# VH-VL binders against q0atu2, part 18

Target 1, 119 residues: q0atu2
Amino acid sequence: MLDKKARIRTSREYRNVFEKGKRLSGRFLIIYYVENALDNNRFGFITNKKIGMAVIRNRIKRQLRAIVREYQGQVKNKHDIVLVARAGIGKSSFEGMEKDYIAIMKKAGLFARNANKID
Short names: E, the ipSAE of ESMFold2; O, the ipSAE of OpenDDE; V2, 0.75 times the mean of E and O plus 0.25 times the DockQ between their complexes.

## First folded at step 5 (VH-VL; framework fv_dusigitumab)

Design q16 (at its last look DockQ between E and O 0.56; V2 from the best seeds 0.00; counts 0 for: pae E 6.8 > 2)
Fold by OpenDDE, look of step 5:
Structure q16 (fold): chain C 119 residues (1-119), chain A 122 residues (1-122), chain B 111 residues (1-111)
Amino acid sequence: as target 1 above (119 residues)
Amino acid sequence: QVQLVQSGAEVKKPGASVKVSCKASGYTFTSYYINWVRQATGQGLEWMGWIDPYDSYTGYAQKFQGRVTMTRNTSISTAYMELSSLRSEDTAVYYCARVFEYSSSWYGMDVWGQGTTVTVSS
Amino acid sequence: QSVLTQPPSVSAAPGQKVTISCSGSSSNIGSDYVSWYQQLPGTAPKLLIYDNDKRPSGIPDRFSGSKSGTSATLGITGLQTGDEADYYCGTWDDSLSAYYVFGGGTKLTVL
């Protein structure tokens, strides 16, 4: 699990990202990202009923957290980033999700220049 | 201006199919789900299903599964709803309506088409 | 008949306050945000309230929404003749995957 400090937790924090942040859409994910005033990144995760039943939503959420955790050390600091799962993600593989995440984060320019990401 | 413009009224015979179009403008088409809702005269709103215009992922109400097909053409920002095996009970005004994609703060249908009247009669 | 239950009609005089209730279950209102829609006669529905209590731009503060448990309430203060319409609550239901459900609608008459 992500460190508590690396998590967006409050509705206000989420709203701030949605309202002030930039948005990029991938095949399975949408990311909202905005600079924060902290020294660390915070991640939020949104899975809604359009993905499927609660069991599916929870699975997807766990998978997204795993992906974010895997690459968090390579992300530029001082960002709040919210991952929103698209409806089709329910039928995607973990590898597909990961690939989409990498692609979107790359497009957003959120990876560090020396990041060792796998495309 | 953000708007959804639907195709004109349709008159069909029982057993036929109808395809209603919904053209979006003023916003990024692939960033919002398109819902279809119908309303018989003097009756309430009935949700039929949704489509994600980005990848054509769909969810249909159980009542219409096997009989409804939702599609989109992203090049012209248009969504389509086709209903087959029409019955007299399908006579209604059909609406398309967008829902903001995936935000936990925007789950309402905030933009609606003007509606398309579909009449099924022998 | 409808998954969400609304009173079929409410009425009040201009300037008064009215409330419209919407009752659901743990799989819909209890688990997701409620929206309210206003439908003037002969027109398409219009989003009035979203996320339980949020107003879209252009919606006056006379309209308010609230949610508690498996029930939602729409409040209208300073009732105007132009408020005469049908009002529907709606939300996403988790019982059958990702389905949207509407209330049966409430006809508001301004006396």
Scores: ipSAE 0.089, ipTM 0.773, lowest interface PAE 2.7, mean pLDDT 90
Fold by ESMFold2, look of step 5:
Structure q16 (fold): chain C 119 residues (1-119), chain A 122 residues (1-122), chain B 111 residues (1-111)
Amino acid sequence: as target 1 above (119 residues)
Amino acid sequence: QVQLVQSGAEVKKPGASVKVSCKASGYTFTSYYINWVRQATGQGLEWMGWIDPYDSYTGYAQKFQGRVTMTRNTSISTAYMELSSLRSEDTAVYYCARVFEYSSSWYGMDVWGQGTTVTVSS
Amino acid sequence: QSVLTQPPSVSAAPGQKVTISCSGSSSNIGSDYVSWYQQLPGTAPKLLIYDNDKRPSGIPDRFSGSKSGTSATLGITGLQTGDEADYYCGTWDDSLSAYYVFGGGTKLTVL
């Protein structure tokens, strides 16, 4: 799990990212991101009813958190970043979601150095 | 200027099919869901389904499952709704509508097309 | 019958306040966000309220929304003749084959 300091927690914090932030879409994910006034990054996750039953949504949320944890050390600091699952994500593999995340984060210019497969 | 512009009115016979188009402009077409909603004369709104234009994933209301097909052409930023095996009760105005830009967590429809009247009669 | 229940009509004089109710269940209003739509005669619907209580840009503050339990309410103050319209609530429903549901609509008459 991400540390509590690294979580977007309040409705106001989420709204700020959605209203003030930039948006990029991938195959399975959408990210919203905005600079914050902290020394660290914060991450939020949206998995809604459109992606499937609750057990599927919970699995997706756990997988996305794991992906973000794997790469959080590569992300430029001082950003609030919200990941939104798209409807078709339930048919994606973990590796497919990971590839999509890496591509989006590179396109956004949010990786401080070239992201590498950790394997 | 975010806009959805739909194709013109159609008159069809029972048993035929109809395909309504919805052309998007002023935003990134593949980043936002399109919903289809219809309204018979003097009646309420009836949700038909949604399409994710990025990859053509759809969700249809059970009432229309097996008769409706939602598609898109990303090169011209256009969504389509096709309804087959038409009946007189399918006579309605058909709308396309975009989901809010904030997220897909709730499907409030912030931009609507002007509507397409489809009349089904003998 | 609609999954979301609205009164078929309401009326009030110019300048007054009305409320329009939308009654649902734990599988829709009780667990998800409510939107409200205004449809003026002969026009496409227009979003008035999203996320239970938020107004899009350009919607005046005399329109308000709220949600409590499995019910939602649209409030309209300072009624104007131009507010005569049909009003619909809408939300996601996890228990139905249909994914999104509208209420049956409420006709507002400004006398």
Scores: ipSAE 0.052, ipTM 0.705, lowest interface PAE 6.8, mean pLDDT 85
ESMFold2 (binder alone), look of step 5: mean pLDDT 90; pTM 0.936

## First folded at step 7 (VH-VL; framework fv_dusigitumab)

Design t1 (at its last look DockQ between E and O 0.05; V2 from the best seeds 0.00; counts 0 for: pae E 8.3 > 2, placed apart)
Fold by OpenDDE, look of step 7:
Structure t1 (fold): chain C 119 residues (1-119), chain A 122 residues (1-122), chain B 111 residues (1-111)
Amino acid sequence: as target 1 above (119 residues)
Amino acid sequence: QVQLVQSGAEVKKPGASVKVSCKASGYTFTSYYINWVRQATGQGLEWMGWIDPYDSYTGYAQKFQGRVTMTRNTSISTAYMELSSLRSEDTAVYYCARVFYYDDSWYGMDVWGQGTTVTVSS
Amino acid sequence: QSVLTQPPSVSAAPGQKVTISCSGSSSNIGNNYVSWYQQLPGTAPKLLIYDNNKRPSGIPDRFSGSKSGTSATLGITGLQTGDEADYYCGTWDDSLSAYYVFGGGTKLTVL
């Protein structure tokens, strides 16, 4: 699981990202990102009922956490990043989701251009 | 005390329907989704489906689609599983089990009902 | 028949260590947390391990879980007679619209 240190956990923290951050939309994901004053990145995850049932939402969230964890070391530091799952994500494969994440993170300039799986 | 208490044993004829209840207590009913799992005698666990008590959204295993209906009554924290067109092969112990559906909590079925024996025989 | 594959049975003497394997695919074990359930004779299943390797309260540390790739393993050390039971692995399967899948179960006999 993603380290607690690397997670956005409070409503206040989420609001800060939404209010002050930049937004980019991918096929399956929308990311909000803003610089933080920490020595590490923090990630938040948002799923809503448009995606599907609670179990599906949780699955998606777990998948997103797995993806984020996989590429965590390649993300530029000192950022709060919130991933919002779009309604269509439930129809996406894990690979498709991963691809979308990488694409949007690169577009945001948060990933190195040639970012690859670490593990 | 967190627990799921199921209804009593049922004996049914082929073609009939059975409705098993699962009453939750000791926790917020709508914060966990309820799974239904059955087990024929001497056989393994078979997942039937789940219901989100929050909005009654359901997911059924393909095998049971068209025959199973999962519902809930939030006022009494009770989930129901109805299986129709019963066959002898449906003879089994039926379990309800909860799973938390929010982050950073339990994702396994951590609380189980005691089981309900359903016997289908001519 | 079961989506997840377990050995039908394992056995060992008291005090020994046993492992139970659970093999799946990328859409289930590969992408989701694995749980293990213990079912004592004549009782309802009991959650033994969740999130691959976490123990619920009350589960002794003799029980451990691990996952690698599309496979999971349950380990039981210091085997006791009371551990004689059926053990099931389970997880969600992404390819089946959030279906839960169980292994076929493993009967553990304490010799």
Scores: ipSAE 0.016, ipTM 0.667, lowest interface PAE 6.7, mean pLDDT 89
Fold by ESMFold2, look of step 7:
Structure t1 (fold): chain C 119 residues (1-119), chain A 122 residues (1-122), chain B 111 residues (1-111)
Amino acid sequence: as target 1 above (119 residues)
Amino acid sequence: QVQLVQSGAEVKKPGASVKVSCKASGYTFTSYYINWVRQATGQGLEWMGWIDPYDSYTGYAQKFQGRVTMTRNTSISTAYMELSSLRSEDTAVYYCARVFYYDDSWYGMDVWGQGTTVTVSS
Amino acid sequence: QSVLTQPPSVSAAPGQKVTISCSGSSSNIGNNYVSWYQQLPGTAPKLLIYDNNKRPSGIPDRFSGSKSGTSATLGITGLQTGDEADYYCGTWDDSLSAYYVFGGGTKLTVL
């Protein structure tokens, strides 16, 4: 789904975002984000045990990756962004997660000013 | 330096409750779960539950449902575990431990407090 | 009763090698990553292995971990008297509701 260089992969990379980044909460998601020294964005995804069973967590992770891929061209560059699934996300629809992602990314100021594709 | 520093030893009578504190330093408190684990003398480790300090979401081991409450105060980076209706078999060392996870991986409990001895004696 | 089964004790001479097993099920070791903890006498546990086979910084490479199916193994080579400790495996169990489970522990004696 996402390009290899667009993924946050190591514990150190995740820790940097959590320790030095800003956070914003939506209904189903929390994002943590920090400027990086790269020429690209990187995304990380957290679906921890408090959400539910492994099969539910795997579904949520796949859906969030699909949402991020859909809108990644609209995201301002040079950011490491971690999406954390909140409790209750397992009962949300794909459209509900998508709407939440758009709202929280707009609130964070991470989307480009052209919002024609974002709804 | 990442640290978890726990409150001092407690001696309690059966039927009382105890509240153990766990103060975090050297990292962003709200970004990591705190787990509570206990160990009776000569026994193994027993997981009690977790708290997400960000929003106070908790999960308790079935054995402790109804007797344990895990809370936190984010302004002082401190987690708490309260165990009520104490019995002699609750005599143990109680640990807090930090968990960091990423990308479906768990780092395990990578930082532990020093432990708090709770003695329930009649 | 512990869902993760470890031998209660193992022993070997200094310089020797030992392995410590941890047997579980599909709902725990089969579906989740395994950690190992070392507890020296009178101290708090210490993370020794995470994600089945990875070492935290500062853990010497004579400690190793592996996982196959529903079983995990801790390996220790070049045994030293300072390795005398209790060793625990741990992982999540996804059966009824996700909860963390430790093995019963293995006492390692270096003699």
Scores: ipSAE 0.019, ipTM 0.688, lowest interface PAE 8.3, mean pLDDT 86
ESMFold2 (binder alone), look of step 7: mean pLDDT 91; pTM 0.939

Design t2 (at its last look DockQ between E and O 0.07; V2 from the best seeds 0.00; counts 0 for: pae O 6.6 > 2, placed apart)
Fold by ESMFold2, look of step 7:
Structure t2 (fold): chain C 119 residues (1-119), chain A 122 residues (1-122), chain B 111 residues (1-111)
Amino acid sequence: as target 1 above (119 residues)
Amino acid sequence: QVQLVQSGAEVKKPGASVKVSCKASGYTFTSYYINWVRQATGQGLEWMGWIYPYDSYTGYAQKFQGRVTMTRNTSISTAYMELSSLRSEDTAVYYCARVFEYDDSWYGMDVWGQGTTVTVSS
Amino acid sequence: QSVLTQPPSVSAAPGQKVTISCSGSSSNIGNNYVSWYQQLPGTAPKLLIYDNNKRPSGIPDRFSGSKSGTSATLGITGLQTGDEADYYCGTWDDSLSAYYVFGGGTKLTVL
């Protein structure tokens, strides 16, 4: 799972991202993102009852955390990033979520172009 | 008091359909998932699927996909389960149950209807 | 066929303790919270234990639950004749399109 330092933990932290950050939508996800004043990135995850019961929402969050962890080394530093699940994600595959995440992170300009150029 | 009251027993012939109702009272109907569970005589519990009455979001167990439809009428706080193409193996007691959740914690099926017996025979 | 395995029956005398096992896999009990349901003869099931080991209001503390790895256990102490019932474990399974599964049930006889 993600390091505790790399998690958005409080309602205040989430609210800051929603109020000050940029928004970009994919097929299954919406991301909100804003620069932070830390040495690291932080990730948050939001689900609601419209995507499924709590067990389904928690499965989706676990899968999204796994996806984020896999690609975290490619993400530009010093950002707070909140992933919001869209309706329909509860019936998507892991691979579908992964593809959507990659696409929206690239579109947002949050992936480093190459490891040799942007670290 | 929180309560789920189901429709009465049904006797059906093979190939027919049955629609069981589940009327909720004592709580906000649209705020809680409803699950449907059945139990054949002398056998265990079998989960059939869910409905979220807020927007009719449904999910069905694979075994029943294509034969079951879950609906609701929010004006009368009532959920429905319809099972089509009935056969003798569908003879069972059918239950509706409320799913209780809070802050992403799943508390289980905390309130059950009394059950509706459906008998499928010639 | 049930994905969760329970013994078909258990028995003990009034006042004694019994345990009922529920064996599953990493995709169900391993990853998800377990609930237990009591079904008295001729009645609807009743939620007995949720979140592995928590009791709803009104369930006495002689009923307990635990989970270790891919197995869950319901414990009942101070057995009473009124505890004679069928007991089901239940949990979500993530290996498929996220569905709920019950164990096959355990008939408790109080001798």
Scores: ipSAE 0.110, ipTM 0.718, lowest interface PAE 5.5, mean pLDDT 88
Fold by OpenDDE, look of step 7:
Structure t2 (fold): chain C 119 residues (1-119), chain A 122 residues (1-122), chain B 111 residues (1-111)
Amino acid sequence: as target 1 above (119 residues)
Amino acid sequence: QVQLVQSGAEVKKPGASVKVSCKASGYTFTSYYINWVRQATGQGLEWMGWIYPYDSYTGYAQKFQGRVTMTRNTSISTAYMELSSLRSEDTAVYYCARVFEYDDSWYGMDVWGQGTTVTVSS
Amino acid sequence: QSVLTQPPSVSAAPGQKVTISCSGSSSNIGNNYVSWYQQLPGTAPKLLIYDNNKRPSGIPDRFSGSKSGTSATLGITGLQTGDEADYYCGTWDDSLSAYYVFGGGTKLTVL
């Protein structure tokens, strides 16, 4: 799991990101991101019933957390980032999710220019 | 204004390959899936696969895996479907169709190409 | 052979109501939004219903969709001659390599 300090955990924190942040859609993910006043990044995860049953949603959430953990060192600092799982994510492989995450984060300018998928 | 325009009819021999194009216009090409669906004469619709033009990620129906290749050229907003090792049973009208992706409100294929007839015969 | 099951044909007189059923499983209709497509003779399919019961712009309210459990239903009221076509249900399937699945299609004849 992500370190507690690296997680968005409260509804208020989520709302702040949704209301003040930028929105960018990928194939499997929508990200909302906004600068924070902290020295670290925080990540939130939203899954809804559109992506499947609870067991599927939980699986997707775990996978997304794993992806975020893997690449968190490549993300520019001082951002709150919420990942919203899109309905199609249930059909995606882990690698597909990972690729989408990287792509959308690059598009958002949150990754370093040379950031790449870890093989 | 939003439309998909496909390439013309093809006649192929068994064992050959066919590559059908689908040019998108009137919308952001990279924001929608392009699906490929075929229909044999007098038969139903058969989903072949999709491509996400943004990064060329693909998903193929199991039936066509190893024989179908979907690609795209974003510079000209065109998707391609190549089917190899053609058989007589591949004779069909092939459609491209987009699925709205960015809004999470549309999961049906809302825009279709006019279809491309592919005939496979000896 | 189709993952989703539709009746092969339905018929009714102009002005009447017809329903077309579409039955699937938990991994497709049970868990995903259903779309309906109308295919007039010699034409490409047209999206008729999406997200179980929503109509795209331009689709008259004579067309309706519903979903319950692992089944979906297309309703057509005030049947018109121009409604004679093939109708297909479709949805995503979470358990198959074929991500999208169609019904076998239903031929609607207006008597």
Scores: ipSAE 0.020, ipTM 0.673, lowest interface PAE 6.6, mean pLDDT 89
ESMFold2 (binder alone), look of step 7: mean pLDDT 91; pTM 0.939

Design t3 (at its last look DockQ between E and O 0.81; V2 from the best seeds 0.00; counts 0 for: pae E 7.2 > 2)
Fold by OpenDDE, look of step 7:
Structure t3 (fold): chain C 119 residues (1-119), chain A 122 residues (1-122), chain B 111 residues (1-111)
Amino acid sequence: as target 1 above (119 residues)
Amino acid sequence: QVQLVQSGAEVKKPGASVKVSCKASGYTFTSYYINWVRQATGQGLEWMGWIDPYDSYTGYAQKFQGRVTMTRNTSISTAYMELSSLRSEDTAVYYCARVFYYDDSGYYMDVWGQGTTVTVSS
Amino acid sequence: QSVLTQPPSVSAAPGQKVTISCSGSSSNIGNNYVSWYQQLPGTAPKLLIYDNNKRPSGIPDRFSGSKSGTSATLGITGLQTGDEADYYCGTWDDSLSAYYVFGGGTKLTVL
């Protein structure tokens, strides 16, 4: 489970990321990212209504958390990052989501170019 | 200051189309959805749909599907709502509004345009 | 007509307290945060309450929101003449094609 301190949790925290951060869009994910003044990264997850019913949104959220957990050690530090699920994500595989995450994070410069899955 | 400024009043004939603009300022335009809400004279608020200015993803209320088109021009931070096949019942004040959400249950409109009156009459 | 049900009107004297109810269902108010909007005569709606009970900057603490089950309530204490307006509740209605829905609106008259 993602550490509590590694989570964006409040409306204010999300708003800060939206207002001050940069946005990049992948196939299945949109990320907002901004530097923070902390010694750790924080992640937020948004599964908006357009991706499907609550059961689908919850599933997607769980999958995204799993992906983030797996690669969190490869993310450049001191960033607040909000992941927003796009409409098509409900039809994607876990591997597809993972690939998209890696791609968009690399594009954002938050991953090293040679970032790989950590076993 | 965050604000939305809409285009001026419109008078249209039945069957015509109207296109209302909504210019955003004071924030990153592509970071927030834009909602369109209308209000007929003396009536309540009616949600029409939304657009994601980043990639032009849209969601329309069932009632307006096929007649409404929401678009944006990111270079000028402007959203557009076009309603076709106008009827007298479409006479209303049309609002654009900035949407804030931070999870799958938190969704609200925190900034509103001043409204655009659209009158449809023969 | 409206998915969310509000009383069409409420009234009270200055200084008094009024409450405006908003009734929905499990697919809207039951599952989602409720927002309230104030619309003064001849003006655009203004966000009054969000996330059931939070006030945006500039909204006095005379205004409060609550939610229980499939219903939400807006409370206004210390009623002022300037509070005379229409008030709308709003929230998501969950579906594969989810919509935002408003209540029918409540006209508040300050006697």
Scores: ipSAE 0.168, ipTM 0.792, lowest interface PAE 2.3, mean pLDDT 90
Fold by ESMFold2, look of step 7:
Structure t3 (fold): chain C 119 residues (1-119), chain A 122 residues (1-122), chain B 111 residues (1-111)
Amino acid sequence: as target 1 above (119 residues)
Amino acid sequence: QVQLVQSGAEVKKPGASVKVSCKASGYTFTSYYINWVRQATGQGLEWMGWIDPYDSYTGYAQKFQGRVTMTRNTSISTAYMELSSLRSEDTAVYYCARVFYYDDSGYYMDVWGQGTTVTVSS
Amino acid sequence: QSVLTQPPSVSAAPGQKVTISCSGSSSNIGNNYVSWYQQLPGTAPKLLIYDNNKRPSGIPDRFSGSKSGTSATLGITGLQTGDEADYYCGTWDDSLSAYYVFGGGTKLTVL
């Protein structure tokens, strides 16, 4: 779903975002974000094992990736962004996750002004 | 430099409570879970639970449910572990540790406090 | 009743190699990354290995880790007297009450 260059892949990359980045929390999601020196955005996803069994965590991760892919054209470039699923996200609908993502990304100032409609 | 500094040794009687502090410095306190781990003399490490300092979300090992409370004060970057109804078998060194987690497979304690000795004697 | 099983002790001469095993199950070592912690006498534990086989900065490459199936292994080559310590494996357990678990610990003696 996401291009290979748009992924945060190593523990060093994740640590940089956590240590140097800003944090914002929504109802179901936490984002950490920091400017990078690339010409593109990179995304990471953490679903924490206390949320549930592997199948539940895989479903949540797939849903979050789909949401990120749908809105990626609206995101300001040059950012590393890590999404962390909060406890209780398993009780949310896809729509609930999507609304939460939109709200926290707007609050972070990460959406471009000329983007298409956000649901 | 990333550092966890714990409160000093405690001596308690059975039935009392103890509250151990863990002050963080050199990093964003609310970005990492804190674990509490204890170790009786000559024994192994025993995991007690975690706290997310951002919102006080906690998870406790079953053995300690009902007796342990983990809290924090974000304004002074300090985590706390309180253990109630103390018994002689609670005599141990209590450690706090910063947790790094990423991707569903990773969870480890990358920075540890120096430990706090708690002695429970009659 | 440690969920992860380690030998209680191992020993070897200076300059030799030792291996410390950590046996678990599919719900812990099988599905999760393993970490190793070193505890020198009278000190707090220290992270030695993370992500099965990676070393934090400052840990020499004579310390190594590996994982196969539901077992993990810590290897130490070129043993020194300063390596005398307790060594613990640790990992997440995926059970319905999923929590972190440590092995029982292994005391390394350098004779």
Scores: ipSAE 0.021, ipTM 0.684, lowest interface PAE 7.2, mean pLDDT 86
ESMFold2 (binder alone), look of step 7: mean pLDDT 91; pTM 0.941

